# Designs tried in a protein design chat: VH-VL binders against Probable nicotinate-nucleotide adenylyltransferase (nadD). Part 33

Target 1, 199 residues: Probable nicotinate-nucleotide adenylyltransferase (nadD), of Chloroherpeton thalassium (b3qyz5)
Amino acid sequence: MKKIALFGGSFDPPHYGHFALCTLTRELFSPEKIILSISKNPLKGSANAPEAHQLAMAKLMAEELGKTGPVFEVSDWELRRAGFSYTIETLRHFHAIEPNAELLLCIGEDNYQIFEKWKAYQEILQLAHLVVFARSGTQGEQQSSRIIPPERYTWVQLDLPLSSSDLRREIAEGQDWQAKMPSSIAAHIAAHRLYQNEK
Key: E = the ipSAE of ESMFold2; O = the ipSAE of OpenDDE; V2 = 0.75 times the mean of E and O plus 0.25 times the DockQ between their complexes.

## First folded at step 16 (VH-VL; framework fv_fasinumab)

Design Z4 (from W3 with heavy chain G50A; at its last look DockQ between E and O 0.80; V2 from the best seeds 0.68)
Fold by OpenDDE, look of step 16:
Structure Z4 (fold): chain C 199 residues (1-199), chain A 120 residues (1-120), chain B 107 residues (1-107)
Amino acid sequence: as target 1 above (199 residues)
Amino acid sequence: QVQLVQSGAEVKKPGASVKVSCKVSGYTLTELSIHWVRQAPGKGLEWMGAFEPEWGETIYAQKFQGRVTMTEDTSTDTAYMELTSLRSEDTAVYYCATGSGSWPYYFDYWGQGTLVTVSS
Amino acid sequence: DIQMTQSPSSLSASAGDRVTITCRASQGIDRYLGWYQQKPGKAPKRLIYDASSLQSGVPSRFSGSGSGTEFTLTISSLQPEDLASYYCLQYDSYPFTFGQGTKVEIK
């Protein structure tokens, strides 16, 4: 069956940790494509980049990933919707477009731990197989709520030290950050002076 | 079982600020999503805002945007709602509410309410 | 925003009567509707969630039905202790919105 992997989030900014997640997903599941669904940014005026730049950087990310193999797409569907989107809505959208595809919902451990708090989480489990990325040293199966059947998720142990929040701080402080992402994205950040402290 | 205990009644002047507390017990604050609802005397219930776990963001009703701040102190398992620039129309009983377990959990637990009176 | 129109605003009935309260949503909210009871001077209490699921500990005389835009709370046999205001709540999307309420009086 055709598989489609979905990554939700802001990727603000994208970094090689995200690349690792995507490429690992490709290796593990061989999806027809991986969709980066860009969510709305509620933190306008903060240290975060504007949505337009987040989208632009995500596209650059997809292009860079595309150099390594098929197929990475960026979706702005959530951005075009009014207000915030629930994951169930995103899944319903893509299910409607690709009704015969198995959807893989890629999430972090933090979200896995509170998955039962997500809107229509049971329907989510029906529509998608969860791919849970956990940090090293974590025993997710022992620590997590027992609401997700074992056959409905795949636990992927991956230690990634990079974080977008740290990068934002490093950029703001003029630290060495450029090597933590593709040069195209770094150039974009520099050209548009993203993540600078307000004076 | 979750218990929510709110701070006592407040009397404020117009233009002042009020901060209502909601102490959680039975569960930790990190396990819950606290919502705030108010009710003017003789009127209906009005949702004010809450932290949405799925989004990781606090959402406020548009009516209170820029005037309300909801915060949490996980060390004391206490949620706070601060409303600034008070006006007479803000006179109401303010409730914190939450739920436990799986979604949907709104709202099977309520605080006892905090009367905030705004008068000159 | 989703508007919840609740009807009637008030009703008076006798003990043993069948009572029906309706809420209409301005747009489809699937089954994401709750019903709450509020007795005088008390905090609200959830009776029904997900349109038709009975809250634990709530008498079976209470029931909820509906989906999409039309919802109904039914009290099959009104009891004296059911004197209260009742509210519907949609939690389909933010902002959450309540119906304007129904005051139920016992004759």
Scores: ipSAE 0.652, ipTM 0.826, lowest interface PAE 0.9, mean pLDDT 92
Fold by ESMFold2, look of step 16:
Structure Z4 (fold): chain C 199 residues (1-199), chain A 120 residues (1-120), chain B 107 residues (1-107)
Amino acid sequence: as target 1 above (199 residues)
Amino acid sequence: QVQLVQSGAEVKKPGASVKVSCKVSGYTLTELSIHWVRQAPGKGLEWMGAFEPEWGETIYAQKFQGRVTMTEDTSTDTAYMELTSLRSEDTAVYYCATGSGSWPYYFDYWGQGTLVTVSS
Amino acid sequence: DIQMTQSPSSLSASAGDRVTITCRASQGIDRYLGWYQQKPGKAPKRLIYDASSLQSGVPSRFSGSGSGTEFTLTISSLQPEDLASYYCLQYDSYPFTFGQGTKVEIK
């Protein structure tokens, strides 16, 4: 009945690849809400924006996406926790808030391939339907697909060659990066000189 | 079917470094998650660190933070643990350990252990 | 860090005896606890995972129970080959922590 989609990530920085994923999810599943859940930065260093700026840019992303309808929200629940959180903990949190909603957990193909290594992955499958975004392959690697029942995930092909890691490098090197994101986000990066600490 | 074969015993002076290797056979290293555990003579087991696949982050026990580095070479299916600024209390048997399959995979396969002795 | 306290630190029992080893966690760890056996001169071996699930190939005389902060390993009928040290491990949160161990000797 009621559907809530969850996108986890650091959005460091956001780019049109993220926008395409969110827009496609909205059109394919018609969720009542799409929550951008800002995760802890697993590989913190000078190459990454501080968490406060990651949150600010995620809010700009939600604002831009919401121009055609206000279904996008940002959650800082994972950021407010003392340490790193497991996805199962995030799902339990949203399930407790929205017990009558169908949760759609949106993940990339790389995470799908190692999904069975995730803490309590069997409970994750009970709480949520996976939406897997992939650029290549038919149903991911053969090994991982044998563990997850086909009815528990939807495979979505999206060939977008954008990555936050490449963008962080391009910004530090002064390459043409501003066209790869909405102008409000590019302006935020420039105004705060984010990603310049590589020099 | 997983076998973990570690490098041989080492004798080191205080202040030196040691790098213990753990070669995987029967599986590729990318199919596993290697954890490092040590045991001082007559003492219990002590977890040192591992890579957490869900977070994409290597986590070290606090007492080793800044002295330990864990790396992997997928071309040789070999994991490494390097401990620097060695002290006498670092004398221990060092194990690599892993598990196959899905969570919770900790730890149904262990290396044979590597004795590191730190003495003047 | 979650502290794991095992009791007793050592015990001596006769073959056929029922043996119970306990672990107490300093905070709740749900069911995310394993039990390990280490025989002299050998690497540890997993007996139990998720507090009560028996590892394949482990004799059924071993069982585990508990959740939250209190856990037990039970050997229903001690055998001579069970001479070993036993450790609990919490894997609820990093850093993973072992109990200090329980040395089991056969009279």
Scores: ipSAE 0.626, ipTM 0.819, lowest interface PAE 1.4, mean pLDDT 88
ESMFold2 (binder alone), look of step 16: mean pLDDT 89; pTM 0.923

Design Z5 (from W3 with heavy chain S100Y; at its last look DockQ between E and O 0.61; V2 from the best seeds 0.71)
Fold by OpenDDE, look of step 16:
Parts: sequence; C-alpha cells; structure tokens
Structure Z5 (fold): chain C 199 residues (1-199), chain A 120 residues (1-120), chain B 107 residues (1-107)
Amino acid sequence: as target 1 above (199 residues)
Amino acid sequence: QVQLVQSGAEVKKPGASVKVSCKVSGYTLTELSIHWVRQAPGKGLEWMGGFEPEWGETIYAQKFQGRVTMTEDTSTDTAYMELTSLRSEDTAVYYCATGYGSWPYYFDYWGQGTLVTVSS
Amino acid sequence: DIQMTQSPSSLSASAGDRVTITCRASQGIDRYLGWYQQKPGKAPKRLIYDASSLQSGVPSRFSGSGSGTEFTLTISSLQPEDLASYYCLQYDSYPFTFGQGTKVEIK
C-alpha cells in the first residue's frame, strides 16, 4: 500500500534535526512522499518568523531534502484555512485526496504523551499510523500509552539536540548557528534579518 | 476528583486590573487544561480563553485579546486570569473550568466562580 | 466564529413533562457539542458531551441527540430539581461558543 508521511509544525526555522527526522522516515517507511504541513503561527510579532518566511524556508527545506531522494512536498493548506487547524482536520484533508494511501503521522514524544488530549484522537488513530520520535534516554516500552494500541504506532529512537527555539535565540544573540541548517536557509534568514531582537 | 477553588470577589474601578486565581487540587495543574468562562449578571456563558494541549498554547477569545492574560504557577497548582482596562461591561462572575482524562474534557469541573464588579 | 442558536430562551413545564431544548450551529460541528446545567447561584455542570454521551452521575432522564448543525437536549420526565438554565457548547473549533441558554421553570 502506498504510504504518505505527514509532518506538522512551524519549522521555524528548519534545521538538520528536521532533516534527520525526514530522512529517517524515508528510510524506515519508504513513503511515496513526505508532506511538510506548515501550521499557522499564533505568535505573530514575537521571536517567530512571519508565516510567509516560514513557508519559504519550508520550501527550501524540501528542496534540500529532495537532493537526497524522493519526495518532499510542502503544504500550505493549514495556512489557507481560517483559524487554527487540528491534526484530525489535516488528516481528513489528505485522506480525502489520497484515500488509498496509508497515512503516517509523524510526531514527537511530547505529543505522544498527551495524545489522548488531542481532538478526536481515536479517529486520528483510525486514519493514520503514528510514527513517534523519541529522544535518547527514553524507552518506548516504558512510555507506552494506555490508549494507543501497539500496532498503531512505531517508536523511533532518535537523539536530536537541535531545537528551533534554541536556534532563534542563537540567531538573536549572534552566536554560531549557520552550520545547523542548510546554507540556503541560513542565507534566507540572514537576507531577511529573521529572528532578530527588537531593540 | 478535581477541585477548583477560586479567589474571592473583587470590586474594581474602571481602568483597573483584576487577577483571579484558581487553585487546583486532586490533580496537578500540569495534568489539566484550564479555561476561563464568564457570565454577566442575568446573562449567558461566555468563553474567554484556555489552554489547548494539542497546540501547546493558550488561546484567547478575540474579544479579550490584548486585555487578558492567562498564566499558571505549577509550583502552587494555581491558574490565573488577569483582565486589564476594566469596564463596567466586565462585571461578571468569572469561572475557571477544566477536565481530566481524554478528549473531550470540556468542562468536567468548574470553580465556584469569582464575582468581579466594575463600578465607578 | 461558530454561532450557536439555542431555543427556546425559556420554558415552563410541569413535573413529569417531557422537555426539549434545541441548539443550532451556524456550521457543521460533527458531534462536538456539550450540554450544561446551571442552577441558580451555582456553577455550570456538564450533562452531555459529544452530543449524546451522558456525563457520569447524571440521571438517565437526560439525553442528547443530533449531529452536524442540529442538536437536542431532552428531559424525559421533568423533576423539580431540574429547575435551572441550560446551555449548549460547541468545542469543534476556537473560539468555543455557548448557546444563549434556556431557562427551565417548574409549574
């Protein structure tokens, strides 16, 4: 069965941690495509980049990933919707487009731990197989959810020290950050003076 | 069982600020998502804002954006709602509400309410 | 924003009567609707969630039905202790919105 992997989030900014997640997903599941679904940014005017720049950087990310193999796509569907989008809505959307595809929902361990608090989480489990990325030091068996059947998720152990939050701080402070992402994205950040402190 | 205990009634002048507290017991604040609902005298219920776990953010009703701040102190298991630039129309009973367990948990448990009176 | 239109605004019925309250959403909200009871001077209490799921501890005389845009709360046999205001709540999307409320009086 055709597989489609979905990554949600802001990717603000994208970094090699995200690349690792996507690349690993490709290697583990051989999806036909990996979709980066860009979510709306509720924190306009904060340390975050404008949505247009987030989308641009995501496209650069997809382009860089594309150099390593198929197939990465950026979706702005959530950005075009009014208000915030729930994951179930995103899944329903892509399911409608690709009804014969198995959807892989890629999430972090933090979201896995509170998955039962997600809107229509049971329907999510019906529509998608969860791919849970966990940090080193945690064991999937010990972190098993009461509500997620073992056959409905895959635990992937991956140590990712990078965070977009830290990068935003580093950029603002003028620290070394460029090597933590593709040069194309770093250039974009520099050219548009993203993540600068308001003086 | 979750219990929500709110701070006492407040009387404020127009333009002032009020901060209502909601202390949680039975479960920790980190296990709960706190929302705030108000009710003007003789009127219906109005959602003000609350924490959405799926997004990891506090969502505010547009009507109150820029004027309301919802915070939490996990060390004391207390949630706070601060409303600034008070107007007479802000006179209402303010409730904290939450739920425990799986979605949907809106709203299993309510505080007893806090009357805020805004008058000159 | 999703508008919730609740009807009637008030009703008076006798003990033992069947009472029906309706709530209409301005757009489809699936079954993401709750019903709340508020007695005078008290905080609201949830009666129904997901349109038709009865909250634990709530008498079986209360029931909810509907999906999409039309929802109904039914009290099969009104009791004196059911004197209260009732509100529907949609939690399909933010902002959450309540119906205007229905005041139920007992004759």
Scores: ipSAE 0.841, ipTM 0.932, lowest interface PAE 0.5, mean pLDDT 93
Fold by ESMFold2, look of step 16:
Structure Z5 (fold): chain C 199 residues (1-199), chain A 120 residues (1-120), chain B 107 residues (1-107)
Amino acid sequence: as target 1 above (199 residues)
Amino acid sequence: QVQLVQSGAEVKKPGASVKVSCKVSGYTLTELSIHWVRQAPGKGLEWMGGFEPEWGETIYAQKFQGRVTMTEDTSTDTAYMELTSLRSEDTAVYYCATGYGSWPYYFDYWGQGTLVTVSS
Amino acid sequence: DIQMTQSPSSLSASAGDRVTITCRASQGIDRYLGWYQQKPGKAPKRLIYDASSLQSGVPSRFSGSGSGTEFTLTISSLQPEDLASYYCLQYDSYPFTFGQGTKVEIK
């Protein structure tokens, strides 16, 4: 059965943590496509890159990932909509495009913990299998959920010491940030002076 | 069991502001999604705004944009709604409301209401 | 904004009567509709969520039906304690909107 994995995120900026998640998903599930769905940042701040640059960097990310297999693509569908999008709406969109595909919805542990508060989460579980990425400190027996049946999710342990929020601050402060992402993305940030504030 | 206890009635002059509090007990504020609803005397219910957990944002009804601010103090488990530039038509009972549990959690728990009267 | 048109605005019925209240949405809202009861001087109380799911502790004489744009709250046998105003709420999209309300009186 065709599998399509969906990663939502702002990728602002992309970093090797994102690469690790995408690579692990490819190796564990062998999906025919991995869609990087660019979403609006729920914690919007003035330090964020303009949406055009977020899209450009996501495309660089997909290009770099695609060097080891051309299964990655970028979707700007959420960006083109007014306001924030509910995940159920994004899933309905991709389900309509690929009605016979198994959708894998890739989310972090923090979102898993509040998943039952997401709009129409029961329908999300009908449309998709959850792939939950957890930090290395989380124990397997602590992962059980009474609301989400265990057959509807896969728990994946991955130590992700990187965050885009920390990176934005590190770039602004002139800390060593370039080693945390592929050189093509670092070059884009530098060339366009993204995340810089001068006094 | 969630309980929402609101601050007492207030009388204000046009142009003033009011800040209504909503104290959560039985749960912590961070486990809830607080919304605010008002009801003018003899009229129906009107949604003013609330927190959307999936987006991590507070959404305000357009008619209150620029006049309303909804905040939370997790150290005291108290939510606040502040309405500025008050007019006589803002006379209403103001409710905080929320729900515990899964979507749709709207609105199994309500505060007792706070009457705000705006008159000269 | 999604407008919710509630009908009737008021009604008067005898104990034991079957009562029907409708809400019409200005656009499709799937099943994302709740019904609320507000007794005089009190905060509202949720009766129905997802158009037809009965809230725990609510008497079974209350039922809801509908999807898309037209929804109905039914009280199969009106009781004296059901004197209240009833409101529908759509939560399909922000801003959330209530119907105008239906005042139910016992005659």
Scores: ipSAE 0.640, ipTM 0.817, lowest interface PAE 1.2, mean pLDDT 88
ESMFold2 (binder alone), look of step 16: mean pLDDT 91; pTM 0.935

Design Z6 (from W3 with heavy chain E31D; at its last look DockQ between E and O 0.75; V2 from the best seeds 0.76)
Fold by ESMFold2, look of step 16:
Structure Z6 (fold): chain C 199 residues (1-199), chain A 120 residues (1-120), chain B 107 residues (1-107)
Amino acid sequence: as target 1 above (199 residues)
Amino acid sequence: QVQLVQSGAEVKKPGASVKVSCKVSGYTLTDLSIHWVRQAPGKGLEWMGGFEPEWGETIYAQKFQGRVTMTEDTSTDTAYMELTSLRSEDTAVYYCATGSGSWPYYFDYWGQGTLVTVSS
Amino acid sequence: DIQMTQSPSSLSASAGDRVTITCRASQGIDRYLGWYQQKPGKAPKRLIYDASSLQSGVPSRFSGSGSGTEFTLTISSLQPEDLASYYCLQYDSYPFTFGQGTKVEIK
């Protein structure tokens, strides 16, 4: 059955942690496509890149990832909508476009722990199989797994110490940040002086 | 079972601010998503805002945007709603509300209400 | 935002009567609608969620139906303790909006 993996996020900025998640997903599940779905930034402030730059960097990420397997795409569907989007709406959109595909929804452990609070989470489970990326030292699966059937998710342990929030601060403070992302993305950040106001 | 206990009634002058507290017991605040609803005397219920777990953000009704702030203190399990630049039209009973279960958790637990009277 | 029009605004019925309250949404809201009961001087209590799911501890004489734009709360046999105002709430999208309420009185 055709498999399509979905990663939601702002990618603000992208980093090698995102790369590791995407490449591991490709190896473990062999999806026909991996879609990087750009979500709106929940905080509109100077600490974040403008949406146009987030989209540009996500496209650079997809290009770089595509060098080792041409399955990566970027979707700006959520950005073109008014306001914040619920994941169930994004899944309905991709299900309508690809009704014969198995959708793999890729989420972090923090989101898994509160997944039952998400709008229409039971319909999400009908439309998609969850792929949960978790740090090895946490007990998150024990707290959430009692109501999510085991056949509806796959637990993937991957300890990645990188975060976009830390990177934004490191760039603002002049720390050594360029090695944490591909050079094309680092060049874009430098050329447009992104993240210079965060301390 | 979740219990929500709100601070007592307040009388304010126009232009002042009010901060209503909502103490959670029987559950930890971090496991809940608190929303605030008000009711003017003799009127219906009006949603003011609340925390959206999927987005990790507090969403405010547009009419209160810029005047309302909703915060939480997890060390005391207390949620707060602050409304500034008060007007006589803000006279109402203010409720905190939540649910302990999964979606949809709107709203099987309510505070007792806090009357805020705005008069000159 | 989504307007919720509730009908009737008030009603008076005898104990044992079947009572019907309706809400109409200005846009489709799927089944993301709840029904609440508020007795005088008290906080609201949830009766129904997702249009038709009965909240635990609520008497079975209460039922809900509908989807999309039209929704109904039914009390199959009105009891004296059902004297209250009843509200619908849509939670399909922010801002969440209540109907204006229906006051139910016992004759």
Scores: ipSAE 0.699, ipTM 0.853, lowest interface PAE 1.2, mean pLDDT 88
Fold by OpenDDE, look of step 17:
Structure Z6 (fold): chain C 199 residues (1-199), chain A 120 residues (1-120), chain B 107 residues (1-107)
Amino acid sequence: as target 1 above (199 residues)
Amino acid sequence: QVQLVQSGAEVKKPGASVKVSCKVSGYTLTDLSIHWVRQAPGKGLEWMGGFEPEWGETIYAQKFQGRVTMTEDTSTDTAYMELTSLRSEDTAVYYCATGSGSWPYYFDYWGQGTLVTVSS
Amino acid sequence: DIQMTQSPSSLSASAGDRVTITCRASQGIDRYLGWYQQKPGKAPKRLIYDASSLQSGVPSRFSGSGSGTEFTLTISSLQPEDLASYYCLQYDSYPFTFGQGTKVEIK
């Protein structure tokens, strides 16, 4: 059975942490393809990039990842929908397109910890296998939700210090940030003056 | 068991603002998703807005967009709903509501309600 | 927005009667519907969630059914203490929307 890995989020901006997660997912699960599903930004009032730029940067990330061999795709399905999308809706969408594929839902530890609060989380578990990326130094697995069967998730310990939030701050403050992402993405950010404080 | 205790009744003039509090006990506020529902006298229930944990975002009903602000003080386990530019039609009992379990948790716990009267 | 049409707006029945309240959604909401009871001067109380799941502590005379666009709350044997207003709530998508309510009076 072919596997399709799904990464949701804003990727605002994409960085080498995301790159590592995707390449590691490839190594661990050998999916036929990895889909970056771009979500609407919930923080509209913050120094976030416009959705068009988020999508553009995600595509650049997919291109960079594609150079490593596997097929990476960007989906704007969530962006085209009105309002925010629930994960279950996204999964239903991709399941309908690829009914014979095993879906791997790749999420961070933070989301895993509140997974039972997600809409139709039980159906999510039926539609997808969870791949949980957790930072080192945390006791996240020990404190994991007891309602998620062990066979329905894979815990991946990976210490990734990078965050999009930090990067946005660094960019705004004029700190060194370019080396923390592919040069193509950094160039895009610079060219469009993204994440700058409003003066 | 989650308990929600709201602030007392308010009387306001048109154009004024009101801030209703909802103190949580028996559970950590950070683990709850607080929503607000109002009810005009003799009328039905109306959802105003609330926090959606899956998105990490507070969602407001469009009717109140720009006029309502929902906040939380985790240090005091208190949620707040502020409504500005009050009108006579804002006269209602305002409820905070939440759930402590898994999804769906809407809404197995309610505050006692806060009457807000807007009159000239 | 999803509109919830609740019927009837009011009803009067005798103790022991079977009472049915209906809610219709303007679009499919799967089973993401709750039923609430509100007694005079009190906050609402959830009776049913996910269309048919009985809230803990709620008498078994209350039941919910339906999926998609049509839902029903049933009180198999109306009791005097069931005098209240009842509301359906869809939580399929934001904004959450309530039905108009049904006032149940006891003869």
Scores: ipSAE 0.879, ipTM 0.940, lowest interface PAE 0.5, mean pLDDT 94
ESMFold2 (binder alone), look of step 16: mean pLDDT 90; pTM 0.932
OpenDDE, look of step 16: ipSAE 0.836; ipTM 0.930
ESMFold2, look of step 17: ipSAE 0.641; ipTM 0.815
ESMFold2 (binder alone), look of step 17: mean pLDDT 90; pTM 0.931

## First folded at step 17 (VH-VL; framework fv_fasinumab)

Design B1 (from Z6 with heavy chain S33D; at its last look DockQ between E and O 0.84; V2 from the best seeds 0.78)
Fold by OpenDDE, look of step 17:
Structure B1 (fold): chain C 199 residues (1-199), chain A 120 residues (1-120), chain B 107 residues (1-107)
Amino acid sequence: as target 1 above (199 residues)
Amino acid sequence: QVQLVQSGAEVKKPGASVKVSCKVSGYTLTDLDIHWVRQAPGKGLEWMGGFEPEWGETIYAQKFQGRVTMTEDTSTDTAYMELTSLRSEDTAVYYCATGSGSWPYYFDYWGQGTLVTVSS
Amino acid sequence: DIQMTQSPSSLSASAGDRVTITCRASQGIDRYLGWYQQKPGKAPKRLIYDASSLQSGVPSRFSGSGSGTEFTLTISSLQPEDLASYYCLQYDSYPFTFGQGTKVEIK
């Protein structure tokens, strides 16, 4: 069966952690394609990049990933919608255009732990198989969701120290950060002076 | 069982600010998503804002944006709603509300309400 | 924003009567509708969630039905203690919106 993996989020900024997650997903599940679904910025008060730049950087990430193998796509469907989008809406959208594909919803452990609070989480589980990426230092699987059947998710242990939040801070503080992402993305950040503190 | 206990009634003048508290018991505040709803005297219920866990963000009704701030003190298991630039139209009973368990948890539990009277 | 139109605004019925309250959404909200009861001087209490799911502890005389844009709350046999205002709530999307409410009086 055709598989399509979905990564949601802001990717603000994209970094080699995201790169690793995508390549690992490719290795584990051999999807026909991986879609980076760019969500609207939920943290408007923080030093986040404008949505246009988030989209641009995601596209750069997809290009970099594409150099390593099959098709990485960026979707701006969520960005084009009014307001924030629920994951179930995103899944319904992709299911409608790819009804014969098995959807893999790739999420972090933090979201897994509160997955039962997600809108229509039962339907999400019907539409998609969860791929949960967890950090090595956590016992998250032992504290698994009370309501997610084991057959509906795959637990992937991956210790990735990078976070977009930390990177934003590092960029703002003028620390070394360029090596933590593809050079094309770093160049974009530098060229547009993203994540700088407004003084 | 979740219990929400709100602060007492407030009387404010126009232009002033009010901060209503909502103390949580039975569950830790970190496990709950608090929303605020108000009701003017003799009127219906009006959603003001609340935390959406899927987005990890507090969402405010547009009507109150820029004038309302919802915060939490996890050390005291207390949620707060601050409304600034008060107007007579802000006279209402303000409720904190939440749910427990899985979706949809809106709204299993309510505070007893806090009357805020805005008068010159 | 999703507008919730609730009807009637008020009704008076006798004990034992069947009472129906309607809520219409300005757009499809699937089943993401709750019904709340508010007795005088009290906080609201959830009766129904997901359009038709009865809240734990709520008497079986209360029921909800509908999907999409049309929803109904039914009290099969009105009791004196059901004197209250009732509100529908959509939680399909932000901002959450309530119906205008229905005041139920007992004759």
Scores: ipSAE 0.869, ipTM 0.937, lowest interface PAE 0.5, mean pLDDT 93
Fold by ESMFold2, look of step 17:
Structure B1 (fold): chain C 199 residues (1-199), chain A 120 residues (1-120), chain B 107 residues (1-107)
Amino acid sequence: as target 1 above (199 residues)
Amino acid sequence: QVQLVQSGAEVKKPGASVKVSCKVSGYTLTDLDIHWVRQAPGKGLEWMGGFEPEWGETIYAQKFQGRVTMTEDTSTDTAYMELTSLRSEDTAVYYCATGSGSWPYYFDYWGQGTLVTVSS
Amino acid sequence: DIQMTQSPSSLSASAGDRVTITCRASQGIDRYLGWYQQKPGKAPKRLIYDASSLQSGVPSRFSGSGSGTEFTLTISSLQPEDLASYYCLQYDSYPFTFGQGTKVEIK
């Protein structure tokens, strides 16, 4: 059965944490595609990159990841919509395009913990298998849930302490940020002076 | 069982601000998504804003944007709604509302309401 | 903003009567509609969610139906304790919006 993995995020900026998650997904699930779906943030301020630059950096990320084969794609479908996008809307979109594919929805542990609060979460489970990326723990690393059937999710442990929010602050403050991402992305940030908020 | 207990009635002059509190018990505030709804005397219900957990953001109705702030103090399990630049049409009962459980959790738990009267 | 129009604005019925209240949305909202009961001087209480799902503890004489733009709340046999105002709420998209309400009186 055809597998398509979906990574949602603002990628603002992308970093080696994103790279690790995408690489591990490719190795564990061998999907035919991994789609980087760029999330829209209608409440963003000057500390965030403009959407055109988010798209450009996501494309650089896909290029860097795809050097060993063209598995990665970028989707701007959410960016073309007004306001925030609900995940159920994104899944309906990709399900309509690929009705016979198994969709793998890649989410962080924090979102897994509140998954039942997401709009139409039961339909999400009908459309997709959850891949939950969690920070490792010695005990209780596999979470039992009565709301999410065990056949509908896979728990993957990967603890990389990188955050786009921390990176945006570090870039604005002139800290060492370039080593936390591929040089092509760092060069793009520097060339366009992204995340420079003088105070 | 979730309980929402609001602060007492207030009388304000035009131009002032009001801050209504909503104390949560039976659940931890961080497990709930608090919204605020008001009702002018003899009128219907009007949604003012609330927290959207999928986005991690507070959304305000455009009518109140710039005058309303909704905050939480997790150390006391208390949510707050502050409305500034009060006018006579802001006279209303203000409710906090939420729900426990899965989506859609809107709104099976309500505070008792707080009457705010704006008069000269 | 999605406008919710309720009909009627008020009604008067006898105990045992079947009562129907209608909400119409200005655009499609799928099934994402709730019904609320508010007794005088009290906070609202949710009766129905997702257009037709009965809230736990609500009597089975209450039912909801509809999808898209047209929704109904039915009280199959009106009881004295059902004297209240009733509101629909759409939660398909922000801002969430209520209907203007329907006051139900018992004669």
Scores: ipSAE 0.720, ipTM 0.861, lowest interface PAE 1.1, mean pLDDT 88
ESMFold2 (binder alone), look of step 17: mean pLDDT 90; pTM 0.931
ESMFold2, look of step 18: ipSAE 0.645; ipTM 0.839
ESMFold2 (binder alone), look of step 18: mean pLDDT 91; pTM 0.937
OpenDDE, look of step 18: ipSAE 0.865; ipTM 0.938

